# Ledger of designs, part 5: VH-VL binders against Rhythmically expressed gene 2 protein (Reg-2)

Target 1, 260 residues: Rhythmically expressed gene 2 protein (Reg-2), of Drosophila melanogaster (Fruit fly) (q94915)
Amino acid sequence: MRSLSRFRLITFDVTNTLLQFRTTPGKQYGEIGALFGARCDNNELAKNFKANWYKMNRDYPNFGRDTNPQMEWQQWWRKLIAGTFAESGAAIPDEKLHNFSNHLIELYKTSICWQPCNGSVELLQQLRKELKPEKCKLGVIANFDPRLPTLLQNTKLDQYLDFAINSYEVQAEKPDPQIFQKAMEKSGLKNLKPEECLHIGDGPTTDYLAAKELGWHSALVHEKSYAYLVKKYGEDIDRDHVFPSLYDFHKKISDGAVVW

## First folded at step 4 (VH-VL; framework fv_bexmarilimab)

Design s34 (from b10s with heavy chain S106Y)
Fold by ESMFold2-Fast, scan of step 4:
Parts: sequence; C-alpha cells; structure tokens
Structure s34 (fold): chain C 260 residues (1-260), chain A 123 residues (1-123), chain B 108 residues (1-108)
Amino acid sequence: as target 1 above (260 residues)
Amino acid sequence: QVTLKESGPTLVKPTQTLTLTCSFSGFSLDTSGVGIGWIRQPPGKALEWLAHIYWDDDKRYSPSLKSRLTISKDTSKNQVVLTMTNMDPVDTATYYCARVQTYDSYGYFLDYWGQGTLVTVSS
Amino acid sequence: EIVLTQSPGTLSLSPGERATLSCTASQSVSSRYLHWYQQKPGKAPKLLIYYASSLQSGVPSRFSGSGSGTDYTLTISSLQPEDFATYYCQQYGSSPFTFGQGTKLEIK
C-alpha cells in the first residue's frame, strides 16, 4: 500500500467499478415483466433498455434533475421502463404500470440485482485496514439517483466508506468539476490538494479524464484494451494507470508496481 | 474508417426546394448515441447549425428555420436527407453533414464531417 | 438562444508563440456541452476538443481547453504553421446548438 500513501482522499465510481448487475437489465426486466403479464424477448429488452438509457440521458440529464422543469428521479425511471417494454412488443397496461415500475425501482436498490465487481470487496477491506480514516478518507462519487446510500448499505459496502456523493442530489454529474469539488468538501479534510486525491472509475471521460483535468490522480478500471481506449478517447490516458479490474489494481498496488 | 459525403444540386433558383443527401460509411444509425447533423456556412461567414436526427428518429431543428426544414433517415441505406423549402439568395452556403456522437450518453459533439457541398441560390 | 462570443475576432501571431482564444456564453453552459473545432480555408471543420477540455484522438498535445460556466478558453502552447486556421466554439446543450463567430488565427 505504499503506492497509496500520498493520498488523503480516495474515491470510487459505483456502477461497473465497485458494483455490477448480477444479470443484464434485459433478463431481469424480462423476469419481472413476466410476473406482471408482459412477456418479451430478453435480447429485445436489453437493446431497448440501452436505447432508452441513451435517450433519457440526452433528453432529461441527471435523472431529470438538470432539466427545466425538473423531473422526479422515479418518474425518469418510469419513463425509461415504459419505453423499454413498449418498444419490445409488450406494453405494460397503464393500470399495472405504476406497481410494475415501482417494483423494478425497488429491486434495483438491493443485492438481488447487484453484485460486487471482481476484487472490489477485497480492495475496500484492505484499504480500510491499512488506511485509517484519520489518514485517508474513502468515498464514492457516482452519477446516480438518491437510491445510492441504500444500495451501498444493502450490498454491505457502506461499512468501508466515509461518504457517498450522488449526482442527482448535488445537481452535478461527472465530468462536471463541481461534483468532485463537493467530494473534497464532504471529506472534511483541511488544506486538501488535488494531487492528494485519487479517483478510481470505469468511465474514460466521466471518471478518468475528468479527475485528471482537476489535477487529481486517476486510475481507469475498464474491460477494453489500452489500444481501444486511446483510439477512442485520446492519448491523455496513461497506460500505467489502466487496469482490467479492481482485482488487478489491488494486485499491482500490493506489489508496489504503481507509480503516480 | 468513418466517411460522410454530401450530394445534391449545386445551383438552385429562388423559391425552389433544396434536397441534400448525406451518405456515410463506417458506422450505423441504429447504434444508440449516434446521429447526423446538418450545418451550413455562407461564404466568409460563421458556421450555422440547421438540424439533426438521432438513432431513435428524434429530430431537432433550428427554430428560426424550422418551418422550412425536414430531416429524415434511411438506416438501411446509411443515408440522411435534408430538405429546405423556399430557397433565397441569402441561403447560398456550403452545406455540411457531420456525425453526431457521444462518449458518455450525455454530451454530444460532431466528430467527423463531410467535405461540404456549395449550394448557390441565384436566378 | 445561447449566444457564443469569441475573442479576439482575428489574432496575428508568429510560429512558436502561444495563442489564447476565448469563448464567452450569454448563459451558463455545462462544460460537457462545449466543444472546439478547427477549420482550414476550403476545408470542413475538424473536432479538436470535446467536453471543454478533452483532446480528440490524433490532436497534438499543444492544444488544450479549459473553462466552465460562461467562460471557456482554447490554448495553443507553441504555434506550428499548420495551426493557422479559424477556430469555432460550439454549445450542444440547448437548441439551437450555436457556434461562435470564429477566431481567425493568422501569420504576423
């Protein structure tokens, strides 16, 4: 852990960094939809979930928080769910839609739909053991709705974290520097310098490059090759700070192989 | 390799309708987060956004020109068509099509542009 | 309508000098919606910087962007002959998706 001794604040993204879906939204939505009388092909649901995710983020950014007028985040998810099923050939009848949508919204804050990413629990346990809160704060910075604290509690990750910031409540999404500034404030650390901060996440633009632009150190956790990432996102991604998983990141910092 | 190319008439008479086609390769408009935009530039002047269409057939138009503009896509042919009615000499410009792209599903930008086609409006 | 005002309109510099180009928005714009393009005479625009500060793949590191809110800047640290062109900022946050009037970078 000597590689991390310079840091007074270490923050993580959640989705595809600390936690991942147990199964695809297409499969999970299909299983729950069948209980409410909507039978769809899981591959069509997966395709249309992705399409509606992009559509909702384009038209109603930050789960509806950054629109005028503002949208409640539950309504944002109900819109996404309704569109996903309607476009997959089985629209949920209006009389059932409210209960169905609420059931999915509730399910996605539990360990039924989420599991730890490879190496995430082991890394957090080791960090908490080696880096006491008085020396280093551990937090979360996620583009997420207000279910985040409940999700972290239900997956038992909250015990390793000093705080969690979600984009909806702070009214700023990564890559906006404001959300990172909110994390520095939330840490409670005095005279905290950007170079004393490390952000770890899976988003090349929202996590890695956004944190580096602020003068933070950054580690990118991503399944794609370095060659793919540089071709798509540019040469500011450092080969030595890209890792396939948190398991690989943990192994390299334990071996003293990571230089900032 | 991503390529885009504009095609259509280079000379249009006042009051006529202009129809421009953007033909592209190296990507598909059935991909979430992708679209095609049309931008024009009168000789010696600034870039002006006209319209774009997204993968989900959502369409955006410049409000000042909305009544004159129609944009449509044919995903199977890799083409997007822009139609502009009631052409006037002030509409003389180089017309570009460009790929609309996002890397985070939130922010969109124009990453590849066609070579442009000069459309002159005169009698 | 968000108006983007670029300054200066024309910037005359020599190769090797630093160029600083400004883009001011009439209303606050998130950095994720602010982009910079380069256009050489007779050519189509080329994306240089997206999300205010991220370099497009293949763009030399001498180009950098910064800013937030209403004030954005494009900097070229050491001008090369091929950098003399017109530069445009664009906001893609609200319709109409406007461009600035451009800054022409010309050889002194």
Scores: ipSAE 0.720, ipTM 0.873, lowest interface PAE 1.5, mean pLDDT 92

Design s36 (from b10s with heavy chain S106R)
Fold by ESMFold2-Fast, scan of step 4:
Structure s36 (fold): chain C 260 residues (1-260), chain A 123 residues (1-123), chain B 108 residues (1-108)
Amino acid sequence: as target 1 above (260 residues)
Amino acid sequence: QVTLKESGPTLVKPTQTLTLTCSFSGFSLDTSGVGIGWIRQPPGKALEWLAHIYWDDDKRYSPSLKSRLTISKDTSKNQVVLTMTNMDPVDTATYYCARVQTYDSRGYFLDYWGQGTLVTVSS
Amino acid sequence: EIVLTQSPGTLSLSPGERATLSCTASQSVSSRYLHWYQQKPGKAPKLLIYYASSLQSGVPSRFSGSGSGTDYTLTISSLQPEDFATYYCQQYGSSPFTFGQGTKLEIK
């Protein structure tokens, strides 16, 4: 792991980087909804989940933390779930909707709804083996609600990580530099320089470009081609630091092929 | 290829209602995270935001002009219409429509603009 | 309402020089909501920088943006003749979604 020897802090995004949904939210919401008497088309649920995800992030950023008045993160998810089912044609009584929504909130902190991304466990195992703990800290920086530690425990990834930071509790979300600064503090490393830090994530703007703006090094893990990413997000994305998956990232750093 | 074009009257009398249409191609307003905004610029002055409409039909208006403005969309026709009542000579400006876009579902910006249409309010 | 103040109002420079344009917000704005636009005489504005520091596709690498909180900067590292235009910052965090008054970059 010579390519990573310069780093004293390596951090990861979670959703679509270390962990991914086991099945689509539309399918999972549909299956659980049916148990509570709410039968909807899974394609409609998927469409309306995405629409409500965009709506909630626009109107109530950071799971409701960055609004005035502040919204509890559980209320944020209940509102998203309610909108998803209402717009998909399901009429769920208010009392039942509250319990149903809480059941989904609980389910989405377990390995029933999440699985590792391609190569993520293997990479974390190799990093822990090759990089001495006193030389390099491994952490998570995620735009996430406070369920993050429980999710990492339930998926057995916490054993590889020194810390995990979620945007809700920090009151700052990526691309805000404050959450990256908080990760540097949380690492406990003294005299840590931005150029000694690497952030790995799937978000071109929230992970890759945000980290680079702070003087960190960054690796973008994304399914789309380099050509697509540059056309959409601009020329600041470095061809040599874009990888289709953590499996591909791991392979290239093992081959000594990555230069920062 | 994304294009937007404003259309409507170029001359309006005081007290009349202005109706402007934004016609676009290369994208759809049924796409989550997309919208159309209207911005105006009086001759020699700064840009002023007027109104936005988002994919979910959420509408935002400049508070000082809210009572005079109506924005609506026709997704099937790829059109957004802005109506402004009780026009005054001080409303003389170039009116632009622009695509509202986000890359992270949280921060929105105006990535493509129409050519603009000069509307003169004169008796 | 959040007021954006751009300085200087007019900046006179020669091709090849570095231009630094400032945008100051009356209250803190997340960088995700601050954007920069270029407007040439008689033309529509063009997006240059989104989320304070991300370069829009097709915009030359000589343009860069930085800043956080209340203080934001647009930099052009080596001015080309086509860069002489008016530049506007915009905040898109809270309604009304305001623009600054503009900085006019003119040939010395």
Scores: ipSAE 0.770, ipTM 0.890, lowest interface PAE 1.2, mean pLDDT 92

Design s37 (from b10s with heavy chain Y108W)
Fold by ESMFold2-Fast, scan of step 4:
Structure s37 (fold): chain C 260 residues (1-260), chain A 123 residues (1-123), chain B 108 residues (1-108)
Amino acid sequence: as target 1 above (260 residues)
Amino acid sequence: QVTLKESGPTLVKPTQTLTLTCSFSGFSLDTSGVGIGWIRQPPGKALEWLAHIYWDDDKRYSPSLKSRLTISKDTSKNQVVLTMTNMDPVDTATYYCARVQTYDSSGWFLDYWGQGTLVTVSS
Amino acid sequence: EIVLTQSPGTLSLSPGERATLSCTASQSVSSRYLHWYQQKPGKAPKLLIYYASSLQSGVPSRFSGSGSGTDYTLTISSLQPEDFATYYCQQYGSSPFTFGQGTKLEIK
């Protein structure tokens, strides 16, 4: 942990960093949809979930928060769910759609749909044990709706974290520097400098490059090879700061092998 | 590997309709998160956005030109067509098509551009 | 309509020098929607920087972008001969998706 001693604030992304879906949305939506009489191919649901994810983020960014007029985040998810099933050939009757959508919205804030990523619990336990709270704050910065605190509580990760901020309530999404600045404020640390901050996440643009631009240090946790990442996102991604998982990140920092 | 190319008439008379075709390769508009935009540039002037079409057939138009513009796609042919009615000498410009792309689902940008085609409007 | 104002209109520098180009928006724009393009005479624009600060693949590391809200900057740390071109900022946050008027970088 010596390689982390320079940091007074360490923050994490959530989706595909600390937590991951237990199964794909296509499969999960298909299983729950079948209980409500909607018969769909899981591959069609996966395809149309992805298409509606792009559509919703284009038309109603930040779960509807950054539109004028603003949309409530539950309505944003109901639109996504409705479109996903309708386009997959199994429209849910209007009288059932509202309840069905709310059921999925509720499930996705529980450990039924989420599980820890490889090494995330072990890393957080070790960080909380070795880093004194008065010296280093641990937080979350996620492009997420307001279910985030409940999700962290239901997965038992909230006990290791000093705070969590979500893009919906802050009204700013990564890579916008404002959400990182809000995290610095939320930390409560006096005279906190960007170079004393480390952000760990899976998004090359939203996590890694965004934090670096603000003068923070950054670690990218991503399944793709370094060669793939550099070809797609450019040479500002540092080979020594890319890790396949938090398990690998934890191992490297424990060995003192990470230089910032 | 991504290429785009504009085609259409290089000379148009005032009051006529301009039809431009963007032909592309290396990607498909059947892929979610992709689109085609049209941008023009009068000689010596700045870039001006005209219209976009996305994979889901959603269409966006410059408000000041909306009554004159129509954009459509033929996904099977890898083509996008822009039509602009009632051409005027002030519409003389190089017309570009470009791929609309996102890496985070919310921020959209133009990552590859065609070479452009100069359209002169004169009698 | 969000108006993007670029300054200076023309910047005359020598190879090896640092170039700093500004783009000011008439209203606050998320950095996620602010991009920079390079255009050489007689050629199509080329994407340089997306999301205000992310370097497009294949673009040399001497190019960098920064900024938030209404004020954005493109910096070229050490000019090469091929960098003399016109640079445009663009906002993609609200329709119409506007470009700045351009900054022409020319050899002194």
Scores: ipSAE 0.751, ipTM 0.887, lowest interface PAE 1.3, mean pLDDT 92

Design s38 (from b10s with heavy chain F109Y L110F)
Fold by ESMFold2-Fast, scan of step 4:
Structure s38 (fold): chain C 260 residues (1-260), chain A 123 residues (1-123), chain B 108 residues (1-108)
Amino acid sequence: as target 1 above (260 residues)
Amino acid sequence: QVTLKESGPTLVKPTQTLTLTCSFSGFSLDTSGVGIGWIRQPPGKALEWLAHIYWDDDKRYSPSLKSRLTISKDTSKNQVVLTMTNMDPVDTATYYCARVQTYDSSGYYFDYWGQGTLVTVSS
Amino acid sequence: EIVLTQSPGTLSLSPGERATLSCTASQSVSSRYLHWYQQKPGKAPKLLIYYASSLQSGVPSRFSGSGSGTDYTLTISSLQPEDFATYYCQQYGSSPFTFGQGTKLEIK
């Protein structure tokens, strides 16, 4: 943990960094949909979930917050769910669709749909044990809707974190520097410098490069090879700051093998 | 290497339909997050976005020109086609196709552009 | 639709000088959706900066971008002869895609 002694603020992304879906949305949506009489092929649901995820982010950025007029984040998810099922061949009456969609929205803030990523709990436990809150603040910076605090509580990660901010409520999404500035403010630390901050996440552009460009230090947690990442995202990604998982990051930090 | 090239008529008469083809290489439109846009520029004027099409066949059109525009793709030929109806002399412009890129569902910028093709509308 | 206004319309400077180009949006736009392009006479535009501040691969470090909300800036720290061109900002924070009117950078 000596490798982290320079940092007064360490922040994490959530989706695919600290937490991951227990099963694919296609399978989860399919199982719950069947309970409401909507029978679909799970592979079609997975395909159409992905398509609607891209489409919704394209047309209604930041869960609808950054559109004019603004869309409530629950309406954003209901629209995504409706499109996913409609394109997968399921007919769900409007009255049932509203209730069904709200059920999925509630389910996805619980540990039924989410599980810790490899090494995430162990890393947070060790950081909280070794780094006192007066020396280093631990936070979350996530492109997420307002369910984030409830999700962190239901997965029992909130006990290790001093704060969490979500893009919907701050009205700024990573890679926008405003959300990182908001995290610095939320930390409550006086005279905090960018070089004293570390952000850990799975997004090459939204986490790694965004934090680095603000003058923060950054660690990328990603399954793809360094060669793939450099070819796609450019040579500003440092080989020594890319890790396959938080488990691997934790091992390297424990070995004192990470230099910033 | 990513390349894009526009092709089509360089002269169009008023009231006729313009058909432009964008031929590309170095990537495929069946790749998630990739799209092709059409942008025009009248001589000495600013850039104006016309339409784009994405890997999932999602199509978007300039609101002021929507009734005149149709965009389609042929992924097997690596081509995107734009048609614009009822051409008028004010539509005289250089027409560009460009790759619309979004990394991690963000961005929506034009990272590679074709050379452009000047289309003159006159009798 | 979001209107982007660039200023000045024309900027006359000498090689070696610093250039500062402004882009103002009619309503707030996340930096995630603001990008800058360079266009030389008779050529297609080239992407310079995406996400308001990220340099496109191969773009010289003398180019930088900054800004948030409604106010964005492109800076060229020390002008080279090849930098004299027209620069456009572009947004897609909401449909439709829009471009600014352009700033022409010309030799004084």
Scores: ipSAE 0.012, ipTM 0.606, lowest interface PAE 8.2, mean pLDDT 88

Design s39 (from b10s with heavy chain L110M)
Fold by ESMFold2-Fast, scan of step 4:
Structure s39 (fold): chain C 260 residues (1-260), chain A 123 residues (1-123), chain B 108 residues (1-108)
Amino acid sequence: as target 1 above (260 residues)
Amino acid sequence: QVTLKESGPTLVKPTQTLTLTCSFSGFSLDTSGVGIGWIRQPPGKALEWLAHIYWDDDKRYSPSLKSRLTISKDTSKNQVVLTMTNMDPVDTATYYCARVQTYDSSGYFMDYWGQGTLVTVSS
Amino acid sequence: EIVLTQSPGTLSLSPGERATLSCTASQSVSSRYLHWYQQKPGKAPKLLIYYASSLQSGVPSRFSGSGSGTDYTLTISSLQPEDFATYYCQQYGSSPFTFGQGTKLEIK
């Protein structure tokens, strides 16, 4: 892979980059909730999941890690799940809600709820084949709770990766440069320079722009058009470094068509 | 195009209540991750945050002013109202409303601001 | 309460020069909560940089932001006449959401 020969560290985001939900949270929560006697409209659950996701990230950032007093990440998810069902019209007794929420928390670290994104497995296989660990480290940098290593193991992606960093445990979230600096340290590489690093992710601000500001190279994997992305996030997004999927990214680097 | 405009009295007597309205267009307060904030600036001084209201009707107030402040929204009218009780000459300032926005669900910023309205508190 | 201290208070430079403005937080703030605004006399503030380093759409590329933890910087690579204004940093990480006291950029 000529396009990647300059890099000694390549890192990935996880959610909507390497892995995606197998089905929408509204449908998944609805199916599991029904097993516990809590029937709700899946569209209401989807709407209220999104609303509670925004609410929880506003009020208790980094899965509760960056609040004072700190909240355990399991409590953060129980709070999100409780709000999602309560606002969707489900009345669930407190003890049952606790057990139900813990079941969802466990389920969302398995391949029952997650599947690879388009081209992710094929890309990782090719990178590990072509880029041996002594030449290039492959890692993950994700705004995620401590379930991340288990999720990567259960989806069988851990075999291609040298390390994984989650924002909860390092107490820093992308776009904060500290989490990227922790990844450089975790790589174990001596005299690693920012320009020898590439970050690949779906977040225009948390992945693409954050990595570029640190002096890393970056690739944005996103479903929206370049015109939409530039209008919303600003003109520092480079057209030649935006790809619809990891499948498209893999194709371009294989063709030697990407210049950093 | 996003626009915001403050309206209300420009002169208030000490001890009176100030009511300011922020009227906006180009977006909806029903959108998750959107809100309206109120900020003031006394002549020649720095910006001071007063209050926020978010899409979910969650309200935040400056702790030192909380007992004096009330913020509310009327989504159908595209308006947010700020009320501040017991006005004092030190409350003389230009009052701004601004759109509160996030691109990552966690980090919020104010991307568009109204032109501001100068409120003078004098006997 | 997180206090933001900007330095210098006033910076006198000529068009074409590089301006470097500092913002120091009294305690660590994630870059996702640190933003920069420009304010011209008699006008409302305008967002320049969000999340410490991301350029707001429509803002000229000569503006850039950087930093993490307690130390943040706004840089203007080649000053234009319209850039002479007061610049404020702001943190959105904890209530009250505070602004720095401002750095006034003025013509020599």
Scores: ipSAE 0.754, ipTM 0.879, lowest interface PAE 1.1, mean pLDDT 92

Design s42 (from b10s with light chain S31Y)
Fold by ESMFold2-Fast, scan of step 4:
Structure s42 (fold): chain C 260 residues (1-260), chain A 123 residues (1-123), chain B 108 residues (1-108)
Amino acid sequence: as target 1 above (260 residues)
Amino acid sequence: QVTLKESGPTLVKPTQTLTLTCSFSGFSLDTSGVGIGWIRQPPGKALEWLAHIYWDDDKRYSPSLKSRLTISKDTSKNQVVLTMTNMDPVDTATYYCARVQTYDSSGYFLDYWGQGTLVTVSS
Amino acid sequence: EIVLTQSPGTLSLSPGERATLSCTASQSVSYRYLHWYQQKPGKAPKLLIYYASSLQSGVPSRFSGSGSGTDYTLTISSLQPEDFATYYCQQYGSSPFTFGQGTKLEIK
């Protein structure tokens, strides 16, 4: 782990970095909806889930936390679920909506809906083995609602992590530098400098560029080619810090081949 | 390459309705996170946002002008149409359409702009 | 609505000098959803900086952005002749979409 020796804090994004959906929301929502009598085409549900995700983020950022008046995060998800089914041709009656949405909300805390990303468990195991908490803190910084600690526990990743922060509770969402500053505070590390911090995530703007702007080092875990990423997001993305998966990142770190 | 072009009348009379079309190429308005916005700029003045339409047909309007504005899209033609009712000489401006884009599902910006079309409102 | 105030209204500098342009919001802009545009006379605006500090592809590295909350800055480290233009900030941290009134950068 020579490549990581300079770091006293290493943080990870969760969605599409440490964990990924086991199947699409359209398929999951379709299966559960059928149990409640709401039968829709899974492709329509997938399309309308995505549409409502964008709409909810426009109107009620940070799962409703950064809205005035503030919205409870469970209400945010119920609104998204209601819109998804209504627009797919199977509006759920109000009397059933509360129980139905609560079932989906509970499912998405579990390994029924989530699985580890390629190489994530192996990387965390190796990092915790090599980097004890007194030398390097391992954390999570995620744009997420308060289910995050339960999700990490249910997927058995919490054992490798010293802390996890979610955007809802800290009232700041990546790429806002405040959430990264909160992570530095949460680490409890004395005299921690930005250049002693590394953030690993899949979002070019929300993870990679946001962390670099604060003087942190950053690794981008992304399926797209470097050429695509540079054309879309600009030349501040360093080719040597882009990896197709955490498996590839782990291999490069183990080989001592990453320079910051 | 991404291109956008505004078209419509360059002269309208007071009380008439203005109809402007934005024609674009190099992307589709069925792509998630994409939209088309309309912005105007009176001669020598600042930029003023008018309306957005998003890939999911969500429509947003300037609060002060909402009662006068209608925005619609034809995804198959790669066109967005803006109508503005009850035109007044004060509405004389260069009208731009622009691609609305986000890289994180919120925090939209305008990454490509049309060249603009000057609309003069005069009797 | 969030009102964006740009200062100064006009900035007169010579090529080679450093330009610093300010944009102040009447309320905190969520997640640094503050963007900067350049407009040359008779031309459409061009995106320079998105999310307060991210440089748009193809924009020269002499341009940089910084700030958070209510206070944002656009910096041009060494002015070139083509940089003399009007600059606008824009926010969408909350609806509605708003622009500043612009700062005109002119040759001294």
Scores: ipSAE 0.479, ipTM 0.795, lowest interface PAE 3.4, mean pLDDT 91

Design s44 (from b10s with light chain S31N)
Fold by ESMFold2-Fast, scan of step 4:
Parts: sequence; structure tokens; C-alpha cells
Structure s44 (fold): chain C 260 residues (1-260), chain A 123 residues (1-123), chain B 108 residues (1-108)
Amino acid sequence: as target 1 above (260 residues)
Amino acid sequence: QVTLKESGPTLVKPTQTLTLTCSFSGFSLDTSGVGIGWIRQPPGKALEWLAHIYWDDDKRYSPSLKSRLTISKDTSKNQVVLTMTNMDPVDTATYYCARVQTYDSSGYFLDYWGQGTLVTVSS
Amino acid sequence: EIVLTQSPGTLSLSPGERATLSCTASQSVSNRYLHWYQQKPGKAPKLLIYYASSLQSGVPSRFSGSGSGTDYTLTISSLQPEDFATYYCQQYGSSPFTFGQGTKLEIK
């Protein structure tokens, strides 16, 4: 843990960093939808889930919070789910679709739909053991709706974290610097400097580059090669701060092999 | 390799309709998060956004020009067409098409541009 | 309509000098919606910086962007001859998607 001794605040993204879906949304939506009479091809659901994810984020950013008028995050998800099934050929009555959508919304705050990413629990356990709250605060900064605290509790990760902030409630979504500034504030640490902060996440632009722009240190956890990432996102990504998984990140910091 | 090219008439008379075609290669409008935008620039002036069309056929128009503009796509031909009615000498400009792209599904930008085509409107 | 005001209108500098270009928005804009483009005479604009501070692939590291809210800056740390061009900021957050009036960087 020598590699982390400089940091007084370490924060994590959640989706595809600490937690991941147990199965793809297309498959999960298909299985649950069948129970409510909405039988669709899972490949069509996957395709249309992705299309509606892009559509919703374009038209109603931050789960509807950053629109005028603001949209409730549950309406945002119901709209995405409705579009996904309608475009996949499902003819389902509005009342059933409403109830089914609410059921999916509830399931996606539980360990039924989520599992830890490779090495995430082991890393958090080791960090909490080595870095007590008096020395270093551990937090979450996620582009997420208000289900985040419940999700962290249901997956038993909340015990390792001093705080968690979600973009919906703070009205700012990564890469906006305001959400990182809110995390520094939420930490309660006096005279906290950007260079004493480390953010770990899977988003090249929303996590890695956003944190670095503020003067934080950053680690990118991503399955793609360094060459792919630099070609797509630009040369500000540092080879020594990219890791395939939190398991690999944990190994490198345990060996003292990471230099900031 | 991404390329875009504008085509259409270079001279238009007042009151006529302008039709411009953007032909592209290296990507598909079937891809979620991708679109084509049209931007113009009068000689010596700033860039002005005109219209966008997205992968899902969603269309956006500059509010001040909306009544004069129509944008459409032919995904199979890799083409986007912009039509502008009732041309006036003040519409004299270089017209560009550009790829609309996102890396985070929320923020969009114009990453590749065509060479532009100068359209002169005169009697 | 969000109006983007760029300053100065013209910057006269020599190769090797640092250039600082400003873009001010009439209302707050998220970083994810602010971008910078370079345009040389007779050529199409080229994307330089996306999401206010992220360097587009293939753009030299001497270019950098910063800012948040209403105030954004493009910096060129050590001007090369090929950098003398007009620079535009753009917001892509709300329709109409507007550009600034441009800053012309000219050789002194």
C-alpha cells in the first residue's frame, strides 16, 4: 500500500468498476419480461436497450435531473424500458408494462441483478484494513440515480465506504468537475489538495480524464488495450495508470509498483 | 478512415431551393450515438449550426431557419440531404457537413468535417 | 439561446509564445457540452478539444483546454507556425447549438 500513502481521499465509480450486471440487460429484461407476458428476442432487446440508453442520455441527461422541466429518475427508466420493449416487437398493455418496469427498477437495486467486479471486494477490504478513516477517506462518485445507497447496502459494499454520491441528487454528472468538488467537500477533510485525491473508474472521459483535469490522480480500469484507448480518447491517458481490472490494480499497488 | 463530402449547386438564384448532399464513408448511421450535422459559414463570418440528424432519425433544426430546412438520411447509401427553401443573398456561405459523435452517450461533438461547398446566392 | 463570446477577437503573437484564448457563455454550460475547433483559411474546421479539456486524438499536446460553468480557456503552450488559425468554441448542450465568433491567431 506504499503506492497509496500520499492519498487522503480515494473514490470509485460503481458501474463496471466496483459492481457489474450479473447478465446483460437484454437477457435480464427478456427473462423478467417473459414472466409478465412480454416475450421478445433477447438480441433485439440488447440492441434496443443500447439504442434507448443513448437516446435517453442525449435527450434527458443525468436520469432526467439535468432537463427543464426535471424528470423523476423512475420516469426516465420507465421510458427507457418502454422504448426497449416497443422497438423489440412486444405488444404489451400499458398497465402491465408500467408494473413490469417498476419491478425491473426494484430488481436493479439488489444483488439479483448485480455482482462485484473482479477483485473489487478484496481491494476494498484491504484498503479499509490498511487505510483507516483517520488517514484516508474512501468514497463513491457515480453517475447514478438515487438507488445507489440501497444498491451498495444490498451488495454489502457500504461497510467499506465513508460516503457515496450520485449524480442525480447532486445535479451534476461526471465529467462535470462539480461532482468531484462535492466529493472533496463530503469527505470532511481539511486543507485537502487535488493531488491528495485518487479517482478509480472505468470511464476514460467521465472518470479518468475528468479527475486528471482537476489535478487529481486517476486510475483507469478498462478491458480495452492502452493502444485502443489512446487512439480513441487521446494521449493524456498514462500507460502506467491503466489496469484491466481492480484485481490487477490491487496486485500492482500491493507490489508497490504504481508511481503517481 | 472517416471521410465526408458535400455536393450540390454552387450558384443559386434568390427564391430558389438549395439541395445539398453529404456523402460519407468509414462509419454507419446505424450506429447508436452517431449523426450528421450541417453548419454554414458566410465569408469572413462565424460558424452557424443549421440542422442535425441522428442514428434514430431524430431531427433538430436551428429555430430561426426551421421553416426553411429539411434534413433526411439514407442509411443504405451513406448519405444525408439538406434542403433549404427561399434562398436569399444573405444565405451565401460555405456549407459543411460533419459527423456527430459521442464518447459518453450524453455529450456530442463534431469530430470530422467535409471540405465544405461554397454556395453563392445572386441574381 | 446560449451566446458564446470569445476574446480577444485577434491575437498577434510570435512562434514559441504562449497563446491563451477565452470563451464565455451567457449561461452555465456543463463541461461535456463545450468543445474547441481550429480552422485554417480556406479549410474546414478541425476538432481540437472535446468535453472542455479532453485532447482529441492526433492533436499535439501543446494544446489544452480548461474551465467550467461560464468561463472556458484554450491554451497553446508554445506556438508553432501551423497553429496560426482561427479558433472557435462551441456549446452542444441546448438548441440552437452555438459557436463563438472566433479568435484569429495571427503571426506578429
Scores: ipSAE 0.821, ipTM 0.910, lowest interface PAE 1.0, mean pLDDT 92

